# Designs tried in a protein design chat: VH-VL binders against Protein broad-minded (TBC1D32). Part 18

Target 1, 124 residues: Protein broad-minded (TBC1D32), of Homo sapiens (Human) (q96nh3r1119to1242)
Amino acid sequence: GIHPVYFCSTHYIEMLLKAELPLVFSAFHMSGFAPSQICLQWITQCFWNYLDWIEICHYIATCVFLGPDYQVYICIAVFKHLQQDILQHTQTQDLQVFLKEEALHGFRVSDYFEYMEILEQNYR
Below, E stands for the ipSAE of ESMFold2; O stands for the ipSAE of OpenDDE; V2 stands for 0.75 times the mean of E and O plus 0.25 times the DockQ between their complexes.

## First folded at step 15 (VH-VL; framework fv_tafolecimab)

Design k6 (from g1 with heavy chain S105N; at its last look DockQ between E and O 0.62; V2 from the best seeds 0.00; counts 0 for: pae E 5.2 > 2)
Fold by ESMFold2, look of step 15:
Structure k6 (fold): chain C 124 residues (1-124), chain A 121 residues (1-121), chain B 106 residues (1-106)
Amino acid sequence: as target 1 above (124 residues)
Amino acid sequence: QLQLQESGPGLVKPSETLSLTCTVSGGSISSSNYYWSWIRQPPGKGLEWIGSIYYKGWTYYNPSLKSRVTISVDTSKNQFSLKLSSVTAADTAVYYCARLPIYGNYYFDYWGQGTLVTVSS
Amino acid sequence: EIVLTQSPATLSLSPGERATLSCRASQSVSSYLAWYQQKPGQAPRLLIYDASNRATGIPARFSGSGSGTDFTLTISSLEPEDFAVYYCQQYSRWLTFGGGTKVEIK
């Protein structure tokens, strides 16, 4: 079983990341850190310790009204936002610490609505 | 034709630092499409990835060697280098430099000829 | 982190015979697996990528199969130039190589 409010798989995350952000995809694999490891943490916590409350509300509303696969599209959008930071964190411990212990400063769900709509169109 | 060539001392004393340079010719090291990598092979044994570098200086290391390895790049000389500190006899190997594509498949498509480095007192 | 175990360590065969080489991963690598051939005194040469795709210029007698944890390289009819050492390499998490299979003339 999976959590009832989301549906995701490591294959789907890997596929989207390779297609949309190949340099980020390579950074995860070269660092030995699976993208699904952090995505699961973000999704199961509803981004509580990663986003401010307004952005958590936008996340919840987006998933409720547009579908649970938006949990994955939001993760891809976060990776797009963090691309340069991820590329500079090349060791597993360093990348993992950055993604799990740093706030997603400057990330706003509304800045990525159009991008996520394109992801829906292309991959749903 | 793209060519990679390893250079450096063939003999290193125990506890010292092994230092090698790979010179890239027939192509540019400043490519967003590739990592530049070091792989080694002890005599009669298998291959071990040491680490890779992106031309902007971002490095990825084998976790078993991470504490002793530094890889760097000099784009003005079209070269990248390996330093392996505190060497022992176990570090005796043929050292290869190799190119690793980023977009597509992560296999080493071009290899240097290799250089033997012996760690002996 | 991912260990690749190749078997057998040595495979003694005659020209014209079929060679079957195994590579097992300690955890799934999906299809992120390559095969290399290495002749004495030379750098390795890519044969197969993504488990089953032949690299440019590799003869059709070389084929790869498998996914997840179990992979096979098959040489359908050995030629004299095929007696060499073969390595698998995964690129799912970091980059690791198997220990090699030596294909030698019987």
Scores: ipSAE 0.244, ipTM 0.741, lowest interface PAE 5.2, mean pLDDT 86
Fold by OpenDDE, look of step 15:
Structure k6 (fold): chain C 124 residues (1-124), chain A 121 residues (1-121), chain B 106 residues (1-106)
Amino acid sequence: as target 1 above (124 residues)
Amino acid sequence: QLQLQESGPGLVKPSETLSLTCTVSGGSISSSNYYWSWIRQPPGKGLEWIGSIYYKGWTYYNPSLKSRVTISVDTSKNQFSLKLSSVTAADTAVYYCARLPIYGNYYFDYWGQGTLVTVSS
Amino acid sequence: EIVLTQSPATLSLSPGERATLSCRASQSVSSYLAWYQQKPGQAPRLLIYDASNRATGIPARFSGSGSGTDFTLTISSLEPEDFAVYYCQQYSRWLTFGGGTKVEIK
């Protein structure tokens, strides 16, 4: 079975993504894989293969000081950052490969602090 | 009132390409809220999703049919089309076009009446 | 691929009786499940979406329940016009339909 913590996180991610980025949400479902799978990969690896060291430090610091929920908020922020790319990769039908294998170019945790605060206010 | 209507040949020879068009009336295909989809149903059998297209040209296909399916959209005609290549008798079915909401609920809320396509030599 | 298994294949009942149709998913689809009714020679008609929400214009005698892998469509009291084939459909990953349950008159 699925661990309760993982289950809750999975649903939480999907709920937020559906509400905040509905086109991205639909792209995942219609492409046949769950956004939570990508998020789990990012989180489990602490974004090691996706962010530079400075941004990884920002990620960790954010989660430590602001709470574990920010793991989800950062994932949503990343999806927001990648929104146009995600939608384009639905056309080329390589969305899963794109998200699993390519670095998150240009993403800065600090650029999305305000956005994540809004998420916290609305969903925590 | 939204209406969808399938059109195309009812008979296709094996190895040829099945081609259908869905004409949408009573609403714009260029809506950001919907995918436009094809579903088929072999005689006496269940339903199978073939694929969907967004008005911007984004396509999603059933993996089992992906290699043979092409869906396109013509916003100027308020139509979208289906091409299924290399057909066999197994592709004999009633083909439906349908509307599919995008924002969270991917059910088919509006359907065409369906058109029977028979694959036979 | 998520496979939906509907049971029973055929359900023979009389008008006024309660119908209970099952749809099981090979893996969790959360609440991303819809139910359709199809009469001979007609396109499917949406009955339920998101497992339990009744579509517009659908009589109150139709209800859906369940989450995860087990779903149920209930017709509290069958009307003559309810004898048809019923399909479930998931939209968690891609779009797939169940094999259908035929509700026929006894």
Scores: ipSAE 0.777, ipTM 0.907, lowest interface PAE 0.6, mean pLDDT 94
ESMFold2 (binder alone), look of step 15: mean pLDDT 92; pTM 0.909

## First folded at step 16 (VH-VL; framework fv_tafolecimab)

Design m1 (from g1 with heavy chain K66E; at its last look DockQ between E and O 0.04; V2 from the best seeds 0.00; counts 0 for: pae E 12.8 > 2, placed apart)
Fold by OpenDDE, look of step 16:
Structure m1 (fold): chain C 124 residues (1-124), chain A 121 residues (1-121), chain B 106 residues (1-106)
Amino acid sequence: as target 1 above (124 residues)
Amino acid sequence: QLQLQESGPGLVKPSETLSLTCTVSGGSISSSNYYWSWIRQPPGKGLEWIGSIYYKGWTYYNPSLESRVTISVDTSKNQFSLKLSSVTAADTAVYYCARLPIYGSYYFDYWGQGTLVTVSS
Amino acid sequence: EIVLTQSPATLSLSPGERATLSCRASQSVSSYLAWYQQKPGQAPRLLIYDASNRATGIPARFSGSGSGTDFTLTISSLEPEDFAVYYCQQYSRWLTFGGGTKVEIK
């Protein structure tokens, strides 16, 4: 299986998020919790209850074939997918509840392969 | 249109290393959406996945063959290669190179014609 | 390791008849299953992916169904060019192929 130890760099997640999605990064700071906490939740549970089974399989297969560091890239991709919603829920001051309780509707791992490759090129 | 073509010696002696090259044309191997794979088929038998490589050099091997298999890629030549060491008669097979999409599914959508490699003294 | 068992090993039919091929997985592969056709002296050709999606250029007489552990490839009406060996392949855990079903002319 995928070992979550590769996620040990919480600062790495935040650094990537700040660089790639500064508005999302700012939203987390405004909301008073770290994006790495959410990423850890997703990864440790293999996105259970957040993605449907097919997308979970896509996630796992991607990490197996392309490397465990793609766990991080997928998290960044998810934040990118949710960017507008994140900003909206920051306004309503329920961002943490939104990210912890709501499924990742419409997210497809396959839609972000090019994006994740760019992340790997720039940050690996 | 995408085309794959295997090349290499058709005869290899036992204990030697089998070496094959796949040349890709009509498309670049430097794509984020695909792995490039080797599959073999012993005469009259089924198919066995050997391994795959990403254009950045990341490899994924069949565990049953991992200790003997090396796959490499040359993006400048639009080629990828297979090396199988310590061959025996059991390694006699038609060897195929193929494209493996990784955008949500891992099937083989484009295949080479295949090349027979016979292991014999 | 996920083992794919195809049945029957050989299927003897006449042109125009319906062919039903089975592929059973030792454990669930969800919908991550593909079907291939292979004619003598040729490379396999992708027919179906994700259990039921027909690949580009594949005739409508070919269809795939199933999920989890039981999958079926159906050829509604056999054409002379359909007599070949058919393989299933899973990509849920690693990549493995079934043993194949030979569709031969009766």
Scores: ipSAE 0.000, ipTM 0.631, lowest interface PAE 11.2, mean pLDDT 90
Fold by ESMFold2, look of step 16:
Structure m1 (fold): chain C 124 residues (1-124), chain A 121 residues (1-121), chain B 106 residues (1-106)
Amino acid sequence: as target 1 above (124 residues)
Amino acid sequence: QLQLQESGPGLVKPSETLSLTCTVSGGSISSSNYYWSWIRQPPGKGLEWIGSIYYKGWTYYNPSLESRVTISVDTSKNQFSLKLSSVTAADTAVYYCARLPIYGSYYFDYWGQGTLVTVSS
Amino acid sequence: EIVLTQSPATLSLSPGERATLSCRASQSVSSYLAWYQQKPGQAPRLLIYDASNRATGIPARFSGSGSGTDFTLTISSLEPEDFAVYYCQQYSRWLTFGGGTKVEIK
C-alpha cells in the first residue's frame, strides 16, 4: 500500500500541467479528454498494462519511500516523456485511444527522479 | 559503440526525390527509448529538424516540410530513411541522421557524419 | 511555429574572456531548451539540456540559464577549443533550432 492522503483531482492535475507542460494542457483541452481521468486510471491500476513489472515495482517503491504525492509527480513525468506523442495524437484526434490503449514505451521511473524532486520542491 | 552513417546520392536534379538512408550499427533501432531523426544544414546556415520516427513507424515531421517528407524504418536492416520530394536548390544541404532519447530531454546525443546533397540541374 | 532568435550573430573575444550568448523564443518553451556546439566539418555536440543541465563530459565553464522565452549560455573563461558556432534548440513544440552564434577569436 500507497497512502490515500492525496486525491488526483481535475483542478490539481490541470494546475500542474498548465504550469509545467502548457502544450500538453492545451492538447487535453482541445481533445475534451480530462488529464485527471487518465491519471486516475494509471494510478488506481498501479500502471498495470502500461509499464512492465519491474517499472511497476519502481513506481510502488517510489511512492512508499518518497510519499504518496509521487503518484501525481510520476503522472506528470509520463506526460513530459510523451509530450511529442501527445501532440501527434491530438493532431490525428486519437489522444484518448493512445493514452488508454498503448504501453508507456521508454518510460522508466528512475530516469525522472531529479525532475520529480523538483516537482516536489515546487508543488508539495 | 553506437554509430550512425548516412548514405545516398550526393547530387539530385530539381523536381526529383532526394533519398537517403541511415544505417545504425553498435545498437538496435528497435528500441522504445529513442526516436530516429533527420536534420539538415544548408551551406553556411543553421540547422533544421526535418523529422523523426519511432521504430513502430510513428512519424513526426517539421510542419514546413511535412507535405514533401517521408521517413521510414526498416528494423530488419537496422536502417531508417528519408525521402524529400520535389526538391529545389533550396534543399541543398548537409543532411545528418541523429538519435533522440525520449526518456528525458529531447537532445540529439548521437549524430552521423553528415552527407552533402546538392540539388542542381 | 516557435522561432528561436540568437544574439549576437557573432561574438569576437579572446581566450580567457567570458562569453554570454542569448536565445529568445517567440513564445514560452518552459525549460525545454538545449544548447549545442558545432566546430567546422563536425556534427553538433550537445552542451546543455533542460535549459541548465550540463551534458555528460561538458566542462563546468559552460552554464545555461533561463526559462520561458529568454535563455542564456555562458562560457565563464574561454578556452582555445571553445571558438565555434553555438545553437539553441527548443522541444516544447516539435523541434526547432536557433540561427546560431559564432564565437570567434579576436
Scores: ipSAE 0.006, ipTM 0.547, lowest interface PAE 12.8, mean pLDDT 85
ESMFold2 (binder alone), look of step 16: mean pLDDT 93; pTM 0.927

Design m2 (from g1 with heavy chain G57D; at its last look DockQ between E and O 0.58; V2 from the best seeds 0.00; counts 0 for: pae E 3.4 > 2)
Fold by OpenDDE, look of step 16:
Structure m2 (fold): chain C 124 residues (1-124), chain A 121 residues (1-121), chain B 106 residues (1-106)
Amino acid sequence: as target 1 above (124 residues)
Amino acid sequence: QLQLQESGPGLVKPSETLSLTCTVSGGSISSSNYYWSWIRQPPGKGLEWIGSIYYKDWTYYNPSLKSRVTISVDTSKNQFSLKLSSVTAADTAVYYCARLPIYGSYYFDYWGQGTLVTVSS
Amino acid sequence: EIVLTQSPATLSLSPGERATLSCRASQSVSSYLAWYQQKPGQAPRLLIYDASNRATGIPARFSGSGSGTDFTLTISSLEPEDFAVYYCQQYSRWLTFGGGTKVEIK
């Protein structure tokens, strides 16, 4: 079973991704697994093994100071960062492996603050 | 109003490449809101999705046909095309082009009338 | 690949009768299921999407229900123009169609 908090987050992630990154959302459908599964994995692990220590600290600080909903916004931002790679790996049919095993190279939380603020304004 | 129309040879020899074109009118193929898709239906049988293309950048093919399928877009002509290589009699079917929205529900809302392609020597 | 099994293969009914068509998925597709109607010599026409949403212009006598693996298309009262082949289609993983159910006049 999924905890109620995670369940709400799951739906929220799906909704936001559908609206913000429809190509990425469709890539998950084509691949046959939910993007929220990946997000929950990231969140549960605090992005350990995916982000470097500095970015993990940025992630935690952002969520603590700006609110827990930024966990979702950061996930959406990550998908935005990975959009081209996601689409490519969908075509090679290794999207799930890519997202579960590969580090988030080049992603900086600070680069997406403006974007996340927009998400907050539109969806909070 | 959006219209899709398939065109191409109705007869292809075995081992050759099936080539079809879909002409889109009443809407731009460059729209970011849609996939452009091919679906086929063998005589008296069901429907099979062949593949879809988003603009000219990204393609999604049915895994069963991926090795033989190429879908491309010609924005200058507002067309997209299908190439199916190494055809056999099993590829005889009515081929449809269709539009597939990209907003969370991936159904086919607009269809061409379909064109019969027969594979025969 | 997700396989959609439609039943029955053929449904013989009279105008005015209720038609119930089944579509079963080999694995869960959530609510990502569409229904189409196809008449001879024509392209399929979208009837239902997301399992229960009626497409624009589709008569109220058509309704869809279900989630997960079991779906149903219901025609409350058959009209003469409703005799056709009906296909379900999933869009949870890739895109696949069911084998179709032919609704024919008794």
Scores: ipSAE 0.483, ipTM 0.839, lowest interface PAE 1.2, mean pLDDT 93
Fold by ESMFold2, look of step 16:
Order: structure tokens, then sequence, then C-alpha cells
Structure m2 (fold): chain C 124 residues (1-124), chain A 121 residues (1-121), chain B 106 residues (1-106)
């Protein structure tokens, strides 16, 4: 039988974000807010209060068919999508509220499939 | 070779604003690779990060000081500055400017010589 | 905020002896920890970053270890120039320093 081992690695999230989006990574830590903190929130809730239903289905399907590491690649893609907003909210000192409370406007999983495939090729 | 040099008054009266400037030579302050930082050390005591600035005027402050601190950058002079308002004797310290890499780890790789600022009447 | 507690406050040793310095964090900082040396009248000098990596030009007698909350700086055989104050610094959430350990001649 099948014995899948699924786990969310905060170290892996931090490592990839540092490599792919270093200015975003530094902005988080310089603001006293670890980026893995929000990623765990998103992943454990399957983006329930963050994405509309159709996008949640795309997220789940992507992780089921392409593997559990896509949970991390989707988080990196979300940070890439939100980069300008994140940097702005570090300066208005409400980054944690923004990330936890605002829906991910305009984010579509399909818009980032090619990027996530490159992440998989480079890091997996 | 990169060098950082602090300048400013060594004596400030209580309730006034402490103002310091750091001049960067041997490198550009307009680098996308670095934050430019202020750190202080009261006599005989440990180190305290005050804050850091990215050349696009993005600032990050120690939460214990943020209500009194302004850090600014002047790219045309290759300088960045510290203003600390409403000072008291507790703000007497050696003030260092330092460089903080964005890529890699967030340790201070170049430091100025330090300048003592004394707050007294 | 993350508090770094260094121990002992003072370590009295002779040249040639081994020094072991401790830094304990109030919550996990993963491996986001650096060590600095500071001599009287001078700015701090980076020794170790990411808990265990020696900075360029730092002698092999300096080594760092640990992760999470418990970190150690070791100087395998003290040289006369090593008698100084040592600080740890975390960069997991903001930037904070420990209170320092003074290594002095017995």
Amino acid sequence: as target 1 above (124 residues)
Amino acid sequence: QLQLQESGPGLVKPSETLSLTCTVSGGSISSSNYYWSWIRQPPGKGLEWIGSIYYKDWTYYNPSLKSRVTISVDTSKNQFSLKLSSVTAADTAVYYCARLPIYGSYYFDYWGQGTLVTVSS
Amino acid sequence: EIVLTQSPATLSLSPGERATLSCRASQSVSSYLAWYQQKPGQAPRLLIYDASNRATGIPARFSGSGSGTDFTLTISSLEPEDFAVYYCQQYSRWLTFGGGTKVEIK
C-alpha cells in the first residue's frame, strides 16, 4: 500500500523565499514577522478564507496530482504576486494584519503553473 | 575599500534631538544589496540595534525606539542620518553606523569607528 | 521580542586554555545567530554567522554550534588578542544582541 508522508517544512519555505525573493524575505524579518508564519496559516486552512472556492479546488488538485511540495511552491508564488503590497505594508506597519485579513486579490493558481514548474526543477 | 564614518555633535541637551550622519566611502549607498544601519552602545553596556534604511527610503526600526527615531538617506551625498528625539541621559552611548547585507544573513559586516554622544545639561 | 541571555558574564582564563561561551534565546531563532568580538575602544568584529559559519579571515580556533535556542561559541586555544567581550546577535525577528561575555586574563 501507499504510505504518503506529508509535512510542511518552515525551513523549506524560508530557504526558497530567501533564494527566490530576497527583498521580500528580508522585509519580513526586518519587520519582526517570519514569512513561514503566514504560510503555515494558509496551508493548514487550505486557503479557505483567502481564495474563492474554485481556486481552492485548483490548489488542492495541484498538490494531489503534482505532489506535496507544491504547497510550498504555491506560497512562493503568492509572495511573488503580493511583492509590491508586502513591501508597502512593511512601511505602514500592518503587514501581519494585511496578510491574515485580506483576500488574495487577483491570485490564480493557473497564472503561476510555469513558475512553479521552474521552482520544482530548480529545487526538488 | 568600503569605509563608514560617523559625524555629529558629541553633546546634546536633554529633550533635544540627537542628530548624526554617516558618510559612506569606497562604495555606493544606492546599492540594492544592503541596508544601512544605526547601532548604539551605552558606556560599559551591550549593543542595541536602532534601525536600518534601504536607499529607496524604506525604514525598519527597533520597536522600543520607533516613536522617537527617524533614519534618512541622501544618495547624492552618499550619506545616511539618524535623528533621535526627546533625548534623556539614558540615550548617552557610542553610536555606530553599519552595513547590513540583504542577501545571505543579517549580520553587520562593516562598522564605523563609533562616536560618543553624551546627553547632559 | 526575543531575549538573548549570554553566560557566563565573565570568563577568567589563561592563554592556551579553551573558552566555551553560551547564548540562550527566549524562543527559537532557528540558525539565525551571529557572534561578534569587541575589544576596548573598537567596533564589534564579526566572527560567526548562521550559528556555525566562520566569517572570512577568522582563525580556525573560533567555532560556533547550536540551533533553536541554545548556542555555543568555542575558542579552542586562547591567544593574547582573544581577551575581549563577545556578543551574540539573532536575526530571526528584528535584530537583537545578547548582553555579552567578557573573556579576561586569570
Scores: ipSAE 0.398, ipTM 0.806, lowest interface PAE 3.4, mean pLDDT 88
ESMFold2 (binder alone), look of step 16: mean pLDDT 92; pTM 0.920

Design m3 (from g1 with heavy chain L100F; at its last look DockQ between E and O 0.04; V2 from the best seeds 0.00; counts 0 for: pae E 4.1 > 2, grease 19.7 > 18.9, placed apart)
Fold by ESMFold2, look of step 16:
Structure m3 (fold): chain C 124 residues (1-124), chain A 121 residues (1-121), chain B 106 residues (1-106)
Amino acid sequence: as target 1 above (124 residues)
Amino acid sequence: QLQLQESGPGLVKPSETLSLTCTVSGGSISSSNYYWSWIRQPPGKGLEWIGSIYYKGWTYYNPSLKSRVTISVDTSKNQFSLKLSSVTAADTAVYYCARFPIYGSYYFDYWGQGTLVTVSS
Amino acid sequence: EIVLTQSPATLSLSPGERATLSCRASQSVSSYLAWYQQKPGQAPRLLIYDASNRATGIPARFSGSGSGTDFTLTISSLEPEDFAVYYCQQYSRWLTFGGGTKVEIK
């Protein structure tokens, strides 16, 4: 099993998304789909069925060793990774289906670790 | 039976680099379910996590030590190591290596015996 | 950050006596709490996980209880080998250790 990791706040996700990725924030606003909705699904399942086992391990280890705020930073990193796809699916009006039903192909926690450290430095 | 054993010099001069190796036996370090960790305990004080490494080389470090710490892994020798640079007397401690499972409850399930490292001129 | 406060800092008892060690969390950790024993010159050893489950090979005289913010480690009848320092650790938010309770011979 996978031990649950405490989630800090859905409004913290929205605040950081607006500051860091304003086009993604606007895309969610235009589509009527809350970014926290998908983030809660990812986080409460520890990305089960979204990431392979190695990346799930990295998610858990990051949050355990570096603190639960990293749940938020990982979600922002995922949105950064998916930015072009999110903008495309806003235009085609299927953003919710895309986010809920697609694996996070190509996303690796290690690729965004330095970015998340910057988020920690700036927002923690 | 999984066992961890620390090795390295017990005395290090100030400003030099503390270097330790942990040898894993009775199991493989190349396990996808575990991180391999260094933890220290200054004499008479509590436990301090230094950092952890995944067998593919991914690392996490305690922010208070991060600028001075390097943890590495050698899967061919079934070992992982710690380097702590620019040591001072405050780095005198018993150093432990330990295994950290990602699944289940989050605790260090296997520990080495510990090795005392004294920083003194 | 969840702070774990262990009390008492030192517990002076004789063999055969019952030891009761407290760990209080600054906010709820549900049941995600472990206890370790550390003898002089040795590494910590896991005793209890998930508040009340004995780790493999741990004698029945060790029991854990509690949930939320208040946790207790009980040693029903102290043996000579039980005089050691005991640490709690929570894994609900971040991973933090308590400051320890030393159980020493009276």
Scores: ipSAE 0.272, ipTM 0.661, lowest interface PAE 4.1, mean pLDDT 86
Fold by OpenDDE, look of step 16:
Structure m3 (fold): chain C 124 residues (1-124), chain A 121 residues (1-121), chain B 106 residues (1-106)
Amino acid sequence: as target 1 above (124 residues)
Amino acid sequence: QLQLQESGPGLVKPSETLSLTCTVSGGSISSSNYYWSWIRQPPGKGLEWIGSIYYKGWTYYNPSLKSRVTISVDTSKNQFSLKLSSVTAADTAVYYCARFPIYGSYYFDYWGQGTLVTVSS
Amino acid sequence: EIVLTQSPATLSLSPGERATLSCRASQSVSSYLAWYQQKPGQAPRLLIYDASNRATGIPARFSGSGSGTDFTLTISSLEPEDFAVYYCQQYSRWLTFGGGTKVEIK
């Protein structure tokens, strides 16, 4: 079973992704798995092995100071960052492997602060 | 108004490749807002999604058919096509092409009239 | 794969009666469910999307409800043109359809 907090988070992730990145949303579902599964993995692991230590610290600090809902916003931001790669790996039918095994190269939490603020304004 | 029309041979021999084309009119296939899909329906049975393609060539296939299915798009002709290899009698069906919106809500909104493809010796 | 089970397989009713069609998913599909109507020799026609939203041009007698695994299509008062096969379809994991419910005249 999924914890109620995670359950709410999964629905929130799905809702936001559908609204913000519908092409990515549809790519996941047409590929047979939910993006929220990946997000939960990231969140549960605090992005360990996906982000470098500095970015992990940024992630944690952001969530602590701005609120836990930023866990979701960061996931959406990551998908935005990976949008082209996601679509490419969907084509090669290795999207799940890509997202589970590859580091989030080039992603910086600070680059998406404005975007996450917009998400907060629109969805909090 | 948008129209989709399936075309191709209505008879295919076993082990051969089924080939169909969907011609889109009244709208451009080179739209970022839609997937272009194939769906089939065996006589007297339900519907089965075969696969979908984005105008940039990105494809999504039903896992049960993935190994045999190839969907392609020709933006210059405003068409997309289906190839299903190694066909058997089980592949006898009415084949539909359909549009699947990406932005907003997700569903099949426009359908072709369908074309019957019979697999027989 | 998510399997959609529709019940009943056949529903025999008279014009003016209420029709209730069920679609059960093997696992949660959230609200990612659509309903289609198909008449003989025709392509399916979209009725309901996102579980409860009526498509453009669809009469008010058609309504959809449900979330997660259990969904219902209701036709409040059957018209002669409503006798057809109805399919549910999910888009949570790939795209799959239910087996269909045939609404036939009694």
Scores: ipSAE 0.831, ipTM 0.924, lowest interface PAE 0.6, mean pLDDT 94
ESMFold2 (binder alone), look of step 16: mean pLDDT 91; pTM 0.896

